# Designs tried in a protein design chat: miniprotein binders against q9bqp7. Part 218

Target 1, 240 residues: q9bqp7
Amino acid sequence: VPQNWFPIFNPERSDKPNASDPSVPLKIPLQRNVIPSVTRVLQQTMTKQQVFLLERWKQRMILELGEDGFKEYTSNVFLQGKRFHEALESILSPQETLKERDENLLKSGYIESVQHILKDVSGVRALESAVQHETLNYIGLLDCVAEYQGKLCVIDWKTSEKPKPFIQSTFDNPLQVVAYMGAMNHDTNYSFQVQCGLIVVAYKDGSPAHPHFMDAELCSQYWTKWLLRLEEYTEKKKNQ
Key: E = the ipSAE of ESMFold2; O = the ipSAE of OpenDDE; V2 = 0.75 times the mean of E and O plus 0.25 times the DockQ between their complexes.

## First folded at step 21 (miniprotein)

Design Qh26 (at its last look DockQ between E and O 0.20; V2 from the best seeds 0.00; counts 0 for: pae O 8.0 > 1.5, placed apart)
Fold by ESMFold2, look of step 21:
Structure Qh26 (fold): chain B 240 residues (1-240), chain A 104 residues (1-104)
Amino acid sequence: as target 1 above (240 residues)
Amino acid sequence: SPELAKELVQSVEWLLKEVEELLRMGDLWYAAWMARMALDFAEDTGDPELIRRIAELLVRVARIAGRPELVEEAIRVFEELARRNPDPEIREIAEEAIRRLREL
């Protein structure tokens, strides 16, 4: 159990959005400072088994693709992910002009893959928005906050190439989501809170994306694991 | 090397514990994903008993979930395991897992 437990939900906040909320999603700018990001905390607290398995996966990919082939593969995966996120932000933003975004961003297998998910998404509250946990002192940049099938969620978008094994994505995607959730719920830039999470895995070939819904109970269990990782991080930095 | 082979087995054992924790939490999708990943690394060990333990775990996750798409994906995983492995013990493990999954 964490030595310093802190709640993921804020009892002073409602999980209902205001009926008079602005129609433009929040986009709080990310501030560079000395407090750690969620991704830095998770990277710096990987177990030795996680590190070993990631390195072994990398070496197998290099054997299959060659060193240069692996570098090209990882670069392409990163670029496809970036374009996917840009396209989703454009689609979910209340835009009057599509000329701000390249029309080619909207033509991809990944976007086709998520179409059935997007029809269940509404009430977008935040897009590519910074969060800071003002008590626990960590920061992040979340992809989206919106209703999914009537439940307000922190939503994380992931790309996947089905034919190849995926160790490259973090073992800790659910921890990342709940860390953002906890930060948002305790960030004075936000007037509401979120109790559910959604990880959407989109496929390059356009196959229907997988929606991974995390209810409040599951989020609370992942939150406990996040707090342990944050404690591990803090302890390492005290001893350096 | 012998040291790397030992560390691989230990890391697969660690993955098994993570799958059991995900089952306890009720995160069946992540449990299935972790079990598939564990099976992939267990194949590298060449240890049929380790492969069997993970295969049984993946079948159990699919049974609890009761979702046809998870069952179908697990069957495909075991079909590929059997195709890639000449060891008759590993092929029998895969075939037994497929039989159990099709009875769901």
Scores: ipSAE 0.776, ipTM 0.904, lowest interface PAE 0.7, mean pLDDT 85
Fold by OpenDDE base, look of step 21:
Structure Qh26 (fold): chain B 240 residues (1-240), chain A 104 residues (1-104)
Amino acid sequence: as target 1 above (240 residues)
Amino acid sequence: SPELAKELVQSVEWLLKEVEELLRMGDLWYAAWMARMALDFAEDTGDPELIRRIAELLVRVARIAGRPELVEEAIRVFEELARRNPDPEIREIAEEAIRRLREL
């Protein structure tokens, strides 16, 4: 049990989005403070097993691609991910704010992959928006808050390259999502609450993306795990 | 390389152990996710027996979870496995898994 328990859901916020669909999604800028990001917390608190798996994967990739090849691969994966998020932000943003759609950004296998998911996405409330948990002292940048199949979710978009998935992005994704949920639910910049999460894994080859829906119960379970990771991070930083 | 294959097998075996632990803990969603990752690594080995073990585990996870969405997800995973693999044995494993999942 976490020593510093904090609820994922805010009882003071209504579960019903009383707010009229904001005509424009929220985009709160990330303030770079001494406050750790969700990503940083997760990276610094990986298990020995996770580290071992990643190291093995890295060694394998270096053997196959060489050191320079691996660096290039990593850079390309990062760039592709970034472009994918930019494209999604463009797609999910209201048309009036879409000045110059770089049509080239929309021509990706990843975008093709998520088309069937996007059909079920509506009521976009936030895009690339910062969240801060003031009490637990962490920040994050969430990809999207929208309704998926009529349920308000924090949506996290992931890219996977076939045939070799990038392992770094997969294991802690549920923790990342609930961390964003918990922060948003207690961030004063937001007037609404989320109870569900959605992880969408997009594929480079355009094959149908996989949606991983997280209901409120599952989110609560992962929230406990997140709190433990956050405590571990805090302890490690005190000892440094 | 034979060394790479051995490392992949070891990685898959580790993942399988983690999946079993997650199953024991009742973390079915994460178990399914990790098993899916194990499947991706196992495909690189081309070892049908390893793929079979993972497939059985995924079916087991779906059965235990009793959630339609996890069953559907597992079906999609195996459909994709069958599509990507020219090996008849791997296809058979995938098709059998799909049959079992549809009977859940």
Scores: ipSAE 0.008, ipTM 0.314, lowest interface PAE 8.0, mean pLDDT 83
ESMFold2 (binder alone), look of step 21: mean pLDDT 84; pTM 0.821

Design Qh27 (at its last look DockQ between E and O 0.92; V2 from the best seeds 0.80)
Fold by OpenDDE base, look of step 21:
Structure Qh27 (fold): chain B 240 residues (1-240), chain A 104 residues (1-104)
Amino acid sequence: as target 1 above (240 residues)
Amino acid sequence: SPELAKELVQSVEWLLKEVEELLRMGDLWYAAWMARMAVDFAEDTGDPELIRRVAELLVRVARIAGRPEFVEEAIRVFEELARRNPDPEIREIAEEAIRRLREL
């Protein structure tokens, strides 16, 4: 049980999206400060087993691709992910704010992969927006807040080159999502609350993306795990 | 190295526990994903009993999920496992898993 319990949901915020659909999604800039990011907390609190599995995967990939090949692979994966997020931001943003859409960004297998998911996405409230949990003292940059099949979700977009999910991106993804949810629900920059999460894994070959929907109950369970990771991080930093 | 093998086995055992927890939580997608990963790492141990345990778990996850996609994906995992392994015991484990999945 976490020593410093804090709720994921804010009882002071209405679950009813009574806020007028903002004509424009929120995009709060991330302020770089001494406050740890969600990603940093998760990376610094990986278990020995997670680290081992990641390293073993890396070794297998290096054996297959070579060291330079693996570096190139990693760089390409990062670049493809970035381009994919940029393309999604462009797609999900109102047309009036879209400068010249680089049509080349839209021509990807990943974009093809998520088309069936995008049909169920509406009511975009935030895109690439910073969240801060003032009490728990962490920050993050969330990809998207929107309605998925009529449920308001924090949506996290992931890319996978292979039908098998990339180890690095998937292990702690549920924790990342709930961390963003909890922060947003208590961030004064936001007037609404989210109760659901969605992880979408897009595939490079254009095969249908996989939606991982997280209901409020599942989010609450992962929130407990997130709090434990955050405590572990805090303890490690006090001892450094 | 014997040490690496031991660490690998321990990591697979950890994955098995995590899958069970995910099943308890009702996160079937992540359970299936982690179980598939556990098959890949169990294969690296060359331990048929460990592979069997992971295979049984993946079959169970697919059964619980009740989605054709999970079954088909699990079948593909075991087909590939059988293809890559000349060990008759591992092939038998994979083939048995496929049979069980096709009966779902």
Scores: ipSAE 0.745, ipTM 0.887, lowest interface PAE 0.7, mean pLDDT 90
Fold by ESMFold2, look of step 21:
Structure Qh27 (fold): chain B 240 residues (1-240), chain A 104 residues (1-104)
Amino acid sequence: as target 1 above (240 residues)
Amino acid sequence: SPELAKELVQSVEWLLKEVEELLRMGDLWYAAWMARMAVDFAEDTGDPELIRRVAELLVRVARIAGRPEFVEEAIRVFEELARRNPDPEIREIAEEAIRRLREL
């Protein structure tokens, strides 16, 4: 159990936003500062088994693809992910015009893969927006906050070249989502809170993306695990 | 090396415990994902007993989830396990898991 428990939800905030300017999703800029990011905390607190399995997976990929093939695979996965996030922000942002978009950005298997998900997404409240937990002292950059099938969610978009997803980006995804959620719920830049999460795994070949919905109870359980990782990180930094 | 083989077995055992925790939490999608990964790493051990334990866990996760997509993905995992392994004991583990999954 964490020694310094803190709640993920803020009972002083609405779990259902009442009114807003729906044409302008929030985009809080990420500020350079001394407090750690969610991704840094997670990277620095991987268990020895997580590290071993990731290295084992890497070596198998190198055996399958060769060293140069693996480097190309890794670089391509990164570029595809970046392009995918750019396309989604453009698609979900009402202030962008069609002629200002890169049409090749919209022509990808990943975008095809998420089309059925996007039909169920509405009420976009934030896009590529910074969050800061001012009490627990961590920051992050969440992908999206929107309603999915009527539930307001922190939504995280991931790419996969099914069936062999990039193991690093998938292993701690639920912790990343709840860390962003907890930060947003206690960040004075936001007037509402979110109690649900959605991880969407999009596929390069255009196959229908797999939505992973996380209800409030599940998010609370992952929040406990996030707090343990944050405590571990903090203790590690005290000893450095 | 013997050291790496021991660490691999220990890491697969750790994965089994993580899958049980995910089941307890009710995160069936991540439980299934991690169980599928555990099959892959258990295969690397070459230990049929460990592979059987992980296979039984993945089948149980799919049963608890009760969703066709989990069953179909699990079947695909065991089809690949059987295809990659000439060991008849490992092949039988995979084929039995597929039979159990199809009865769901």
Scores: ipSAE 0.769, ipTM 0.898, lowest interface PAE 0.8, mean pLDDT 86
ESMFold2 (binder alone), look of step 21: mean pLDDT 88; pTM 0.871

Design Qh28 (at its last fold request DockQ between E and O 0.86; V2 from the best seeds 0.81)
Fold by OpenDDE base, look of step 21:
Structure Qh28 (fold): chain B 240 residues (1-240), chain A 104 residues (1-104)
Amino acid sequence: as target 1 above (240 residues)
Amino acid sequence: SPELAKELVQSVEWLLKEVEELLRMGDLWYAAWMARMAVDFAEDTGDPELIRRVAELLVRVARIAGRPELVEEAIRLFEELARRNPDPEIREIAEEAIRRLREL
């Protein structure tokens, strides 16, 4: 049990979507402060086993691709991920704000992969927006807040290459999502609450993306795990 | 190195525990995902008993999930495992897992 328990959901916020569908998704800029990001907390609190498995995977990839090949692979994965997020932001943004859609950004297997999911996405409330949990003292940049199949979710978009997925970001994805949820639910910049999470894994080959829906119960369970990671991070920093 | 082998086994054992926890939580997708990873890393140990345990767990996850796509992914994984391994025991484990998955 976390020593510093804090709820993921804010009882002061109504679950009812306030009828003001914001015509424009929120995009709050990330302020670079001394406050740790969700990603930083997760990276610095990985278990020895997680670290080992990632290193083992890296070594295997280097054996297959060579050192330079692996660097190139990693760079390409990062670039493809960035382009994919940019493309999604463009797609999910209101048309009036979409000046020059780079049509080239839309021509990817990843975009093809998520098309069936995008059909179920509506009511976009935030895109690439910063969240801050003032009490727990962490920040993050969430990809999207929207309705998926009529349920308001924090949506996190992931890219995977088949047959060998990039595993670095996969272990703690549920924790990342709930961390963003908890922060948003208590961030004064937001007037609404989210109760669900959605991780979407897009595939480079255009095969149908996988929607991993997390209901409120599952999110609550992961929230407990997140709090433990945050405590571990805090303790580690006090000892440095 | 013997030390590396030991660490690998320990890490696979950790993955098995994580899969069980994910099953307990009801996160069947991530359970399946971690189980597939566990098969991949268990293969690196060359330990048939460990591979068997991981294979059984993945089959169980697939059964619980009841999703055709997860079953097919698991089948493909075991087909590849069987193809890559000259060890008859590992091949048998993979083939048995495939048989069980096809019966779902």
Scores: ipSAE 0.806, ipTM 0.910, lowest interface PAE 0.6, mean pLDDT 90
Fold by ESMFold2, fold request of step 22:
Structure Qh28 (fold): chain B 240 residues (1-240), chain A 104 residues (1-104)
Amino acid sequence: as target 1 above (240 residues)
Amino acid sequence: SPELAKELVQSVEWLLKEVEELLRMGDLWYAAWMARMAVDFAEDTGDPELIRRVAELLVRVARIAGRPELVEEAIRLFEELARRNPDPEIREIAEEAIRRLREL
């Protein structure tokens, strides 16, 4: 159990969705500062077993592809992920002209994969937006906040190539989502609160994406695990 | 090396414990994903006892989840495990897991 428990939800904020939605989703710029990011905290607090399995996976990929082949694979995965996120931001953002879009950005297996999910997404409140936990002092950059099937969610978009996605990003993804949620709920740039999470796993071949919904109870359980990782990070830096 | 082999086994044991925690939390999709990954790394150990324990866990996760797609994914995983491994002991583990999954 964490020594210094802190609630994921802000009791001073409304539990109800705002009735007046802005026409443009929030996009709070990420400020350069000295407080740690969610991803840095998670990277610096991986268990030795997590680190070992990641390195083992990397070595197997290098054995299969060669070092140059692995670097190309890694580069392609990053490019595909960046284009996917750019496409989703474009699709979910209001547009004044169609000629502002890169048409090839919208054509990919990953975009095909999420079409059935996007039909159930509405009320987009934030896209590619910075969050800061004002009390616990950490920052992040979340992908999306929107309603999914009527529930306001912090949504994280992931790409996956079957059979084996990158291990590190999958292990800690629920902690990342709840850390963003907690930060948003205690960030003065936001006037609303989010209690649910959604991780959407899109497939390169266009197969229907998997929507992994996390209700408030599950988010609270992952929040406890996030608090432990943040405590571990803080103690590690205190002793350096 | 012997040290790396021991560390791999310890890491698979850690994955088993993480799957149990995910089951307790009710995150069945993540539990299934992690169990499938545990089978993959257990295969890498070549240890039939460890492979059996992870296989039993994946079957149990699939039963608890009650989702046909997760059962199908597990069956395909064990079919490939049997195909890749000529070792009769590992093949028997995979075939028993498939039999149990088909009865769900």
Scores: ipSAE 0.807, ipTM 0.920, lowest interface PAE 0.6, mean pLDDT 86
ESMFold2, look of step 21: ipSAE 0.805; ipTM 0.917
ESMFold2 (binder alone), look of step 21: mean pLDDT 87; pTM 0.866
ESMFold2, fold request of step 22: ipSAE 0.804, 0.793; ipTM 0.917, 0.911
ESMFold2 (binder alone), fold request of step 22: mean pLDDT 88, 87, 88; pTM 0.875, 0.872, 0.878
OpenDDE base, fold request of step 22: ipSAE 0.782, 0.789, 0.790; ipTM 0.904, 0.906, 0.907

Design Qh29 (at its last look DockQ between E and O 0.82; V2 from the best seeds 0.78)
Fold by ESMFold2, look of step 21:
Structure Qh29 (fold): chain B 240 residues (1-240), chain A 104 residues (1-104)
Amino acid sequence: as target 1 above (240 residues)
Amino acid sequence: SPELAKELVQSVEWLLKEVEELLRMGDLWYAAWMARMAVDFAEDTGDPELIRRVAELLVRVARIAGRPELVEEAIRIFEEFARRNPDPEIREIAEEAIRRLREL
């Protein structure tokens, strides 16, 4: 249990964005500072077991691909993920036009994979937008805030080639989502709050993406785990 | 390496505890994902008792989730597991898990 519990939701905020909100989704720039990011906190607080399993997976991959082959593989996966996020931002942005969209950016198995999900996404409020928890002092860059099947969600987009886990990128993803949610709910740049999460796993071959919905209760339970990771991070930095 | 083998067993034990926590939280999709990962790493231990524990856990997660696609995927995982493992004790663990999954 955390020593210093803090609520994920802000009772002073509405969960219904105002009708007078801007027609363009929020995109708060990520600012350089010394406040730790969500991803840094999670990376620095992996358990010994998680680190061991990750290293074992890496050694299997290096044995199969060679050292240089593994480096190229991981670089390509990262680039594919980056292009996927760029394509989704373009698709979801109301200020983009069809003539300005790069056809090659939209031509991928991952984009095909999410088409059925995108039909259920509406009311986009934020895209690739920085969040900062004003009290707990951590920062992040969330992918999307939009309605999914009528529920306002923090949405995180993930790519997957096969069900071969890279533990940190898959295992901790619910913690990422709730950390962004908590930060947004306590960030003065936002006038509303979000109580639900959605993790969308897209597949390279175009197979239908998996939507993983997290309701408010589940988000609250993951929030407790996030607070423990943030506490652990803070304690480690105090001793360095 | 006996030190690495010990750490692998400890890491699989950690995965089992994580799956139980995910079940308690009601996150059945992540529980299933973690349980499948535990089966994969437990195979590397060659420890029949540990393998049995993770196999039984994946079956339990599939039953609780009640999702036909998860049951089907779990069956495929154990079919491939049995194919890779000629050891009769370990193969029987996978075959029993498949029988239980097909009854769902």
Scores: ipSAE 0.778, ipTM 0.898, lowest interface PAE 0.7, mean pLDDT 86
Fold by OpenDDE base, look of step 21:
Structure Qh29 (fold): chain B 240 residues (1-240), chain A 104 residues (1-104)
Amino acid sequence: as target 1 above (240 residues)
Amino acid sequence: SPELAKELVQSVEWLLKEVEELLRMGDLWYAAWMARMAVDFAEDTGDPELIRRVAELLVRVARIAGRPELVEEAIRIFEEFARRNPDPEIREIAEEAIRRLREL
């Protein structure tokens, strides 16, 4: 049980988005402060087993690709992920705010992969927007807040080159999503609340993306795990 | 190294526990994902008993999830697994898993 329990949901915020769909999604810039990011907390609190599995996977990949090949692979994965997020931001942004869409960004297997998901996405409220939890003292940059099948979700987009999920990005993804939810729900820059999460795994070959929907109950369970990771991080930093 | 083998086994056992927890939480997709990962790492151990446990867990996850796509994916995983492993015992485990999955 977390020592410093804090709710994921804010009882003071209405579950009903009373606010008219903002014509423009929120895009709050991330301020680089001494405050740890969600990603940093998760990376520094990985279990020995998680670290071992990642290292073992890395070794396998190096054996298959070589060291230079693995570096190139990692760089390409990062670049493809970035381009995919940029493309999604462009797609999900109102047309009037769209700078010249690089048509080349839209011609990816990943974009093809998520087309069926995008059909169920509406009411975009935030894109690439910073969240801060003032009480728990962490920050993050969330990909998207939108309605998925009529439910307001924090949506996190992931890329996978293979039908097998990329091990590095997937272990703590549910924790990342709920961390963003909890922060957003208590961030004064946001007037609404989210109760659901969605992880979308897009595939490079254009095969249908996998939507991992997290209801409020599942989010609450992962929130407890997130709080434990955050406490562990805080303790580690006090001892350094 | 014996130490590496021990760490690998421990890591697979950790994955198995995580899958069980995910099943308890009702996160079936993530359970399936972790179970698939457990198969890949269990292969590296060469331990038939551990491989059997992982296979059984993946079959159980597939059964609970009730998604034909997950069942088909699991079948493909074990078909490939059987092809890669010359050990008759490991092959038998994979074939049995396939049989069970086809019965779903």
Scores: ipSAE 0.743, ipTM 0.880, lowest interface PAE 0.7, mean pLDDT 89
ESMFold2 (binder alone), look of step 21: mean pLDDT 84; pTM 0.814

Design Qh3 (at its last look DockQ between E and O 0.83; V2 from the best seeds 0.79)
Fold by OpenDDE base, look of step 21:
Structure Qh3 (fold): chain B 240 residues (1-240), chain A 104 residues (1-104)
Amino acid sequence: as target 1 above (240 residues)
Amino acid sequence: SPKLAKELVQSVEWLLKEVEELLRMGDLWYAAWMARMALDFAEDTGDPELIRRVAELLVRVARIAGRPELVEEAIRVFEELARRNPDPEIREIAEEAIRRLREL
């Protein structure tokens, strides 16, 4: 049990979507402060086993691709991920705010992969928006807050290359999502609450993306795990 | 190295525990994903018994999930396992897993 328990859901916020569908998704800029990001907390609190598995995966990839090949691969994966997020932001943004869509950004296997999921996405409330948990002292940049099949979710978009998925992007994804949920639910910049999470794994080959839906119960379970990671991080920093 | 082999086995054992926890939590998709990862690393050990344990768990996850797409994906994973391994025992494990998955 976490020593510093804090709820994921804010009882002061109504679950009822306030009727004002914001015509424009929120995009709160990330302020670079001394406050740790969700990603930093997760990276610094990986288990020895997680670290080992990642290193072993890296070694295998280096054996297959060479050192330079692996660097190139990693750079390409990062670039593809970035372009995918930019494309999604463009797709999910209101048409009036769409500057000249680089049509080239939309021509990806990843975009093809998520098309069936995008059909079920509506009511976009935030895109690439910063969240801060003031009490627990962490920040994050969430990809999207929208309705998926009529349920308001924090949506996190991930890219995977078949047949060997990039392990780094998937291990702590549920924790990342609930961390964003908990922060948003207690961030004064947001007037609404989220109770669900959605991880979407897009595939480079255009095969149908996988939607991993997390209901409120599952989010609550992962929230406990997140709090433990946050405590571990805090303790580690006090000892440095 | 013997040390690397031991660490790999320990990491696979950890993954198996994580999969069981995910099953307990009801996160079946993530359980399946982690079980597939466990299988990939178990293959690196070359230990048929460890591979068998992971395979059994992956089949169980697929069964519990009851989703055709997860079953089909698991079948593909085991087909590839059989293809990549010349060890008859590992091939048998993969083939048995496929048989069990097709019966779902």
Scores: ipSAE 0.760, ipTM 0.893, lowest interface PAE 0.6, mean pLDDT 90
Fold by ESMFold2, look of step 21:
Structure Qh3 (fold): chain B 240 residues (1-240), chain A 104 residues (1-104)
Amino acid sequence: as target 1 above (240 residues)
Amino acid sequence: SPKLAKELVQSVEWLLKEVEELLRMGDLWYAAWMARMALDFAEDTGDPELIRRVAELLVRVARIAGRPELVEEAIRVFEELARRNPDPEIREIAEEAIRRLREL
């Protein structure tokens, strides 16, 4: 259990709403490098077992592909993920011009994979937007805040290549989502609150993506685990 | 080395504990995902008893979840396990798991 618990949801949200035009998604720039990011906290608090298994996976991939093959594989996966996020921001933005200019960006198996999900997404309120937890002092850059099947969610987009299931960060991704949620709920730049999460796993071959919905109860349980990781990070930096 | 082999087994055991926690939380998708990862590393140990324990956990997670996509992915994982391993004990583990999954 965390030594100092803090709530993920903000019962005082309506007290001082951050008013912006709801028809234009928020995109707050990320500019707080002196405050730890969610991804840095998670990376620096991995357990010994997580580190060992990731290194074991890396060595198996190098054995299979060679060192140069592994570097090329990793670079391509990163690039495809970046292109996927750029395409989704374009599709979900009210500005149609980017979508029309980058036709090859919109043609990918990953975009085909998420089409059935996108038809259930509406009310986009934030895209590629910075969040800061002003009390707990951490920052992040969330992918999307929108309604999914009528539930307002922090949405995280992930790419997957089916044959190698360890290529994705399985249990840290829900922590990332709830950390963004908690930060947004306590960030004065936002006038609304989000209680649900959605992780969308898209497939390179265009197979239907998996929507992983996290209701408020599940988010609260992951929030407790996030607080433990944040506490561990903070203690490490104090004693550095 | 013997130290690395022991650490791998211990890390698979840690993954099993994480799967049980995810089941307790009700996150069946992530439980199944982590169980598939645990099976992959269990195969890497070469320990049939550990492989059986993880296989049975993955089947249990898929059964609890009752989602066709999770069941189908688990079947594919066990088909690959059987294909990669000539050991008849490991093949039987995989084939029994597939039988259980198809009866869902």
Scores: ipSAE 0.800, ipTM 0.918, lowest interface PAE 0.7, mean pLDDT 85
ESMFold2 (binder alone), look of step 21: mean pLDDT 88; pTM 0.879

